# Miniprotein binders against tRNA-specific 2-thiouridylase MnmA (mnmA): the designs that were tried, part 13

Target 1, 344 residues: tRNA-specific 2-thiouridylase MnmA (mnmA), of Desulfotalea psychrophila (q6aiz6)
Amino acid sequence: MIKNITGIAMSGGVDSTATAILQKQKGPVLGFFMKLNQPDYETQRDRVSQIAQKLDIKLEIIDLTEEFQEYVLKYFSASYFKGLTPNPCIICNKEIKFGLFQQAILRQGVERIATGHYAQIHKTAAGYQLHKGVDPHKDQSYFLSRLSQEQLAHSIFPLGGMHKGAIYDLVEAHGFHDFRGTESQDVCFLEQDNVVDFLEQTAEFSASSGNIVMNDGKILGKHKGLHRYTVGQRRGLGISYPVPLYVINLDVKNNNVIVGENEQLFHKTMAISDIHWISQPEREDLLHASVHIRSTHKGAQASVILKENNRASVIFDEPQRAITPGQFATIYKDTQVLGSGVIL

## First folded at step 22 (miniprotein)

Design e4 (from e1 with L94F)
Fold by ESMFold2, fold request of step 23:
Structure e4 (fold): chain B 344 residues (1-344), chain A 99 residues (1-99)
Amino acid sequence: as target 1 above (344 residues)
Amino acid sequence: SEELEKKIEELMRLLYEILRELRKDYGSPRAVKQVAELIFELIRLIEKLKRTGDPEYLKELLEILKKILEILKELGIEELAKEIAEAIKEFREFLEKLK
């Protein structure tokens, strides 16, 4: 006879360490660490190994380097070729962390996997619900909006009901005094300032120069590849103009970066596609819900008009700045994540 | 023009009133989706009209308003249908002044 064993996703940061501490208090655990394309893999591996050893947790490394390249890096580079601004963390969560990684852990005979995500899973008669973490500064529910019911069923988020200060207090009480002043995330190296350098190093990504233009076609300068520019961006344009200009649109057909004044970034409408529902909406026609157009967005009330083929038309109650094709719009009802779709 | 901007603002308030009304159950998800989608398209058209000043967009706006009116009548939303009919009259008169 043995107790149910809980898998722990360990990454060497304070959140995964706190998760391991909390779960080990409840029963036997096994630690798991992902090997991906992270440039600091050896350092991260050594840190995770030291933490696991200190906590007396057996650690297994699961090599997903090839899968990360296929699902995440290829998606990332291909998106920029099409003039879209991708969200690799959402794809990584869906396909890697809660996909292939979770499945590899389950094959070890583990029933459920705990991760250090700041989000809440609520089991109801209708299924699993995903809810915001209670700490609004740490909430990660936006990035988990594409998880399936099966993925949620196998997941535990012990930190979802906690605040960041309590996490530091917890790890310090268990002998980990080096985390204050630094927070780490295990696989988000593509969110760092060097993403442009990474894209230029890729063999499949060829940057073509083109024009920086206004809506009327007036040429203001040259760009060094559409992938270097994001809707709403002001800095790094390398142009002279009497007032500040911002990237309004990336025109792949003509290879142009379209710029304009800040006021041109505000829109009341957007279209989304490829919607995934964690929780089906009650109506099939129209919702009034909070929609987040990026992870740092405060959320805005909107009418969401449900269309065929997992598409929707969205009308915001108030104009929203820098709606960005390729990013995800996540639909919330109060604290509950209903689902998300790709901004067109 | 200042007159057009005022009429657009009044129309926008009316469109949002319709969207709020559509939160009620009217027993026709198809018709609710259709009128809401027409409002979506109309808001986008209004943005083009304000940006360009092109009176051809005003003609398109009138066609969309007529479709919205038809569906509001189908749904039995009579008071808002009357307001849309008045808006159609006002924009038609405005378009005549532009001659």
Scores: ipSAE 0.863, ipTM 0.956, lowest interface PAE 0.5, mean pLDDT 89
Fold by OpenDDE base, fold request of step 23:
Structure e4 (fold): chain B 344 residues (1-344), chain A 99 residues (1-99)
Amino acid sequence: as target 1 above (344 residues)
Amino acid sequence: SEELEKKIEELMRLLYEILRELRKDYGSPRAVKQVAELIFELIRLIEKLKRTGDPEYLKELLEILKKILEILKELGIEELAKEIAEAIKEFREFLEKLK
């Protein structure tokens, strides 16, 4: 084991660059870049290489293209075909970034990996806790809600205690002036606008046309496969109605898209399954917690009824809009991520 | 009906009050889970009732309330149990008027 070396996950962005700078100040580092079949891989690689060179960091490329396809893209496609809306970023973090990529780095004798994620790890007597980043607009703890204790033990988030503005100042102080105005690349490799095209190119594509219906069974039109629709969607329905209609449910059994008015999108309850706990709840029966139902959700106070087999029933204090099957619900106690489950 | 809507709103407030009470330690996680799950089911039922207007859901509502009542009694939550008992009476009377 090369004692005291930190692996740096370098992506060519401002956050990873800042992370590299901060960790290099603390000790010896090695840089690592993931090849994940990015459409602009060569451009990204060159950018990362330039940054690494400027920082005098040795850079290694880890090719995980096949693994990304197997663990993330198949999940993504399969979910849509089941009428679910996936979160590939959560899976990618669990299986790839902090999974296979981390393992590859650790095998080289590196003790920990540092990433530019806006989250915090607190080491306690009971184990590692995951907390929100201090910047509420940049917090990425939701996407890390399925990390294991082992993964957390080998991770460093230098930016978790910083605001985005301070990150720009830091990199500029070190001669990187080209990051301002560049939107942080959405952590999701899959642009929403290309989801349909991507899905239809998959070998597993077998979606069939069906009916767009109201709750009373009234047919309003035809859909071009359930994979094209998600709960809360208004665009692309191709229907005419006196009031705005939204996708309120996907009926996979009957191959129907169910539509309704905006009020029908609000619910006080949901069920979740496949809960992964980063930190075990203090109680075994009922939790009162903040629950985030998607990555962009601000969190809502809820009663979480713990069930067997890593399931829970959730009662929100206030109705929530467009609760979407397949998305992840992340459960928080204050800033602490307790865990996450799949919305049913 | 406006009357039914009012009764449902009152019931919803009561259910959330029970949920708040269940945050206390009663030393019976099983019973807490049971009553909370019944509340979960009841809230979902109420949402269906509001959407469909089907009076058959009122019968189911009464059955769930009765189960909640029994568990609250077991837990010693007397005040809220009395309120649930009153709600049961009110909804029963309402159902009788619909017949």
Scores: ipSAE 0.867, ipTM 0.955, lowest interface PAE 0.5, mean pLDDT 92
Fold by OpenDDE base, fold request of step 23:
Structure e4 (fold): chain B 344 residues (1-344), chain A 99 residues (1-99)
Amino acid sequence: as target 1 above (344 residues)
Amino acid sequence: SEELEKKIEELMRLLYEILRELRKDYGSPRAVKQVAELIFELIRLIEKLKRTGDPEYLKELLEILKKILEILKELGIEELAKEIAEAIKEFREFLEKLK
């Protein structure tokens, strides 16, 4: 093991560039770029290569195209076909970025990988804690809520204590002036491709037309396959109604899209399963915590009733809009990520 | 309908008060889980009731409240138990008016 080398996950964005700069100031680094069959892979690769060259960082490309297909894309497609709305970024972080990619880097004799994620790792006597980034607008801790203790042990988040403005200043001080106005896009394939188009190109694609219905069973129209719809969706329904209607639920059994008014999207309760704990709760029965029901959710105070087999019942203090099966619920105590589960 | 809505709103406030109380250490995680789960079920039931207006859900509501009452008594949460008992009475009376 080459002691004191840090692997840098380089993506060509401002955050990864800043990470590279900061970590290089601390010691020797090796750069790593992940190939995931991105549509613009060549362009990204060239950009990363240029950045690495400018920073005098040796760059290695790790191809995880097949693994990404197996662990992320199949999950993504299968979820939609089950009437679930997946979060591929969480899975990608768990299985690919901090999984196979991290492992590949560690096999090179590197002790830890640094990424441009806005989150914090605190080492304690009880283990590694994951905390929110200090920038509330850039916090990415939600996406890291499935990481293991081992994964956290081998990770560094240099940006977790910084605000986005300071990141721009940092990279500009090192001669990178073209990042302003650009957001580091997480390599989420969803940003580049229409979800529907992607799904329809999969080998497993099967669309079955069905009814768009109200709760009372009134048929308002036809849908073009459940995979095209998610809870809270208003666009693309192709129905006319005196008031705005939203997808309230997907009835997979009957192949129906259930629609209703905005008020019907609000619920005080949800159930979650397959909870992964980064940090074990202090209590075994009832937690009062902030629960985020999607990546863009600001968090809502809730009572979390811990159940057997990594399940919980959640009661929100205030009704939450568009609780979506298949999404991840992340449980926070203050800034600390306790864990996450799949919304049922 | 207005009367029912008011009663439900009052009940909801009470349920959340119970949940807040359950944050205290009673030394019985099992009992806490049980009552909290009943509250969870009850809130879901109330949401269904509001959506459908089906009075049959009121019967189920009463049954859950009775179970909550028993556990609160076991935990020694006397004041909230009294409030639940009163709620049970009120909803029973309401159901009788609907017959």
Scores: ipSAE 0.865, ipTM 0.955, lowest interface PAE 0.5, mean pLDDT 92
Fold by OpenDDE base, look of step 22:
Structure e4 (fold): chain B 344 residues (1-344), chain A 99 residues (1-99)
Amino acid sequence: as target 1 above (344 residues)
Amino acid sequence: SEELEKKIEELMRLLYEILRELRKDYGSPRAVKQVAELIFELIRLIEKLKRTGDPEYLKELLEILKKILEILKELGIEELAKEIAEAIKEFREFLEKLK
């Protein structure tokens, strides 16, 4: 093992550039860029190469295109075909970025990988804790909620204690002035507008038309396949009604899209499964915690009833809107990520 | 009915009070889980009741409340058990009026 080398996950963005700068100040670094068959791969590669050159960082490209297809894209498509709304970014972080990519880097004798994620790792006697980034608008801890202790042990998040403004100041001080205004908050690899097109190009695609219905069974129209709809969706329904209607549920069994008014999107309860614990809860029965039901959710106070087989029942203090099967529920104690489960 | 809505709101407040109480250490994780799960089921039932207006759900509601009552007694949560007992009485009387 070449002691003291840190791997840098470089993407060409401001956050990864800042990470590279900060980590290079601390010791020797090696840059890594992940190839995942991005539509603009060549442009991204060239950008990363230029940044690496400017920073005098040796850059290696790791191709994980096939693995990304196997672990992320198949999950993504299969979920939609089951009437679920996936979170590919969480899976990608678990299986690819902090999985196969990290492993490939570690095999080269690198001790840890540094990424531009806004989250914090705290090493304790009991293990590694994952915490929110200090910038509440940039916190990415939700997307890291499936990481193992081993993955955390080999990770560094230099930006977790910083605000976004300070990141721009840092990169500008080092001659990078073109990052402001270029940040897209978009989902990791698939723009929402391209989801349907992507799914319809898959080999497994078979859309069946069905009914759009109210809770009382009234048929309002036809849908073009359940994969085109998610809970809380208003657009693309093709129905006329005196008040705004939203997708409130997907009935896979009957191939129905159930629609209703906005009030019908609010629920106090949900069930979760396949819970992964980063940190074991202090109690085995009932937790009071902040629960995030999607990446953009601010968190809601809830009672989490722990069940066998990594399941839980969740009771929110206040009703939550558009609880979506297939999404991840992340459980927090203050800033600490305890774990996450799949919403049923 | 307005009367039913009021009773349900009162019950909901009580259920959350029980959940808060269950955060204390009673030395019986199993019993705590059982009560909490019953509350979970009951809240879901109430949501269905509000949505459908079907009085048949009131019968199920009573059965769940009875189970909650028994476990609260077992846990020694006497004050909240009394409140649940009163709720049972109120809902029973209401059901009788619907007949």
Scores: ipSAE 0.867, ipTM 0.956, lowest interface PAE 0.5, mean pLDDT 92

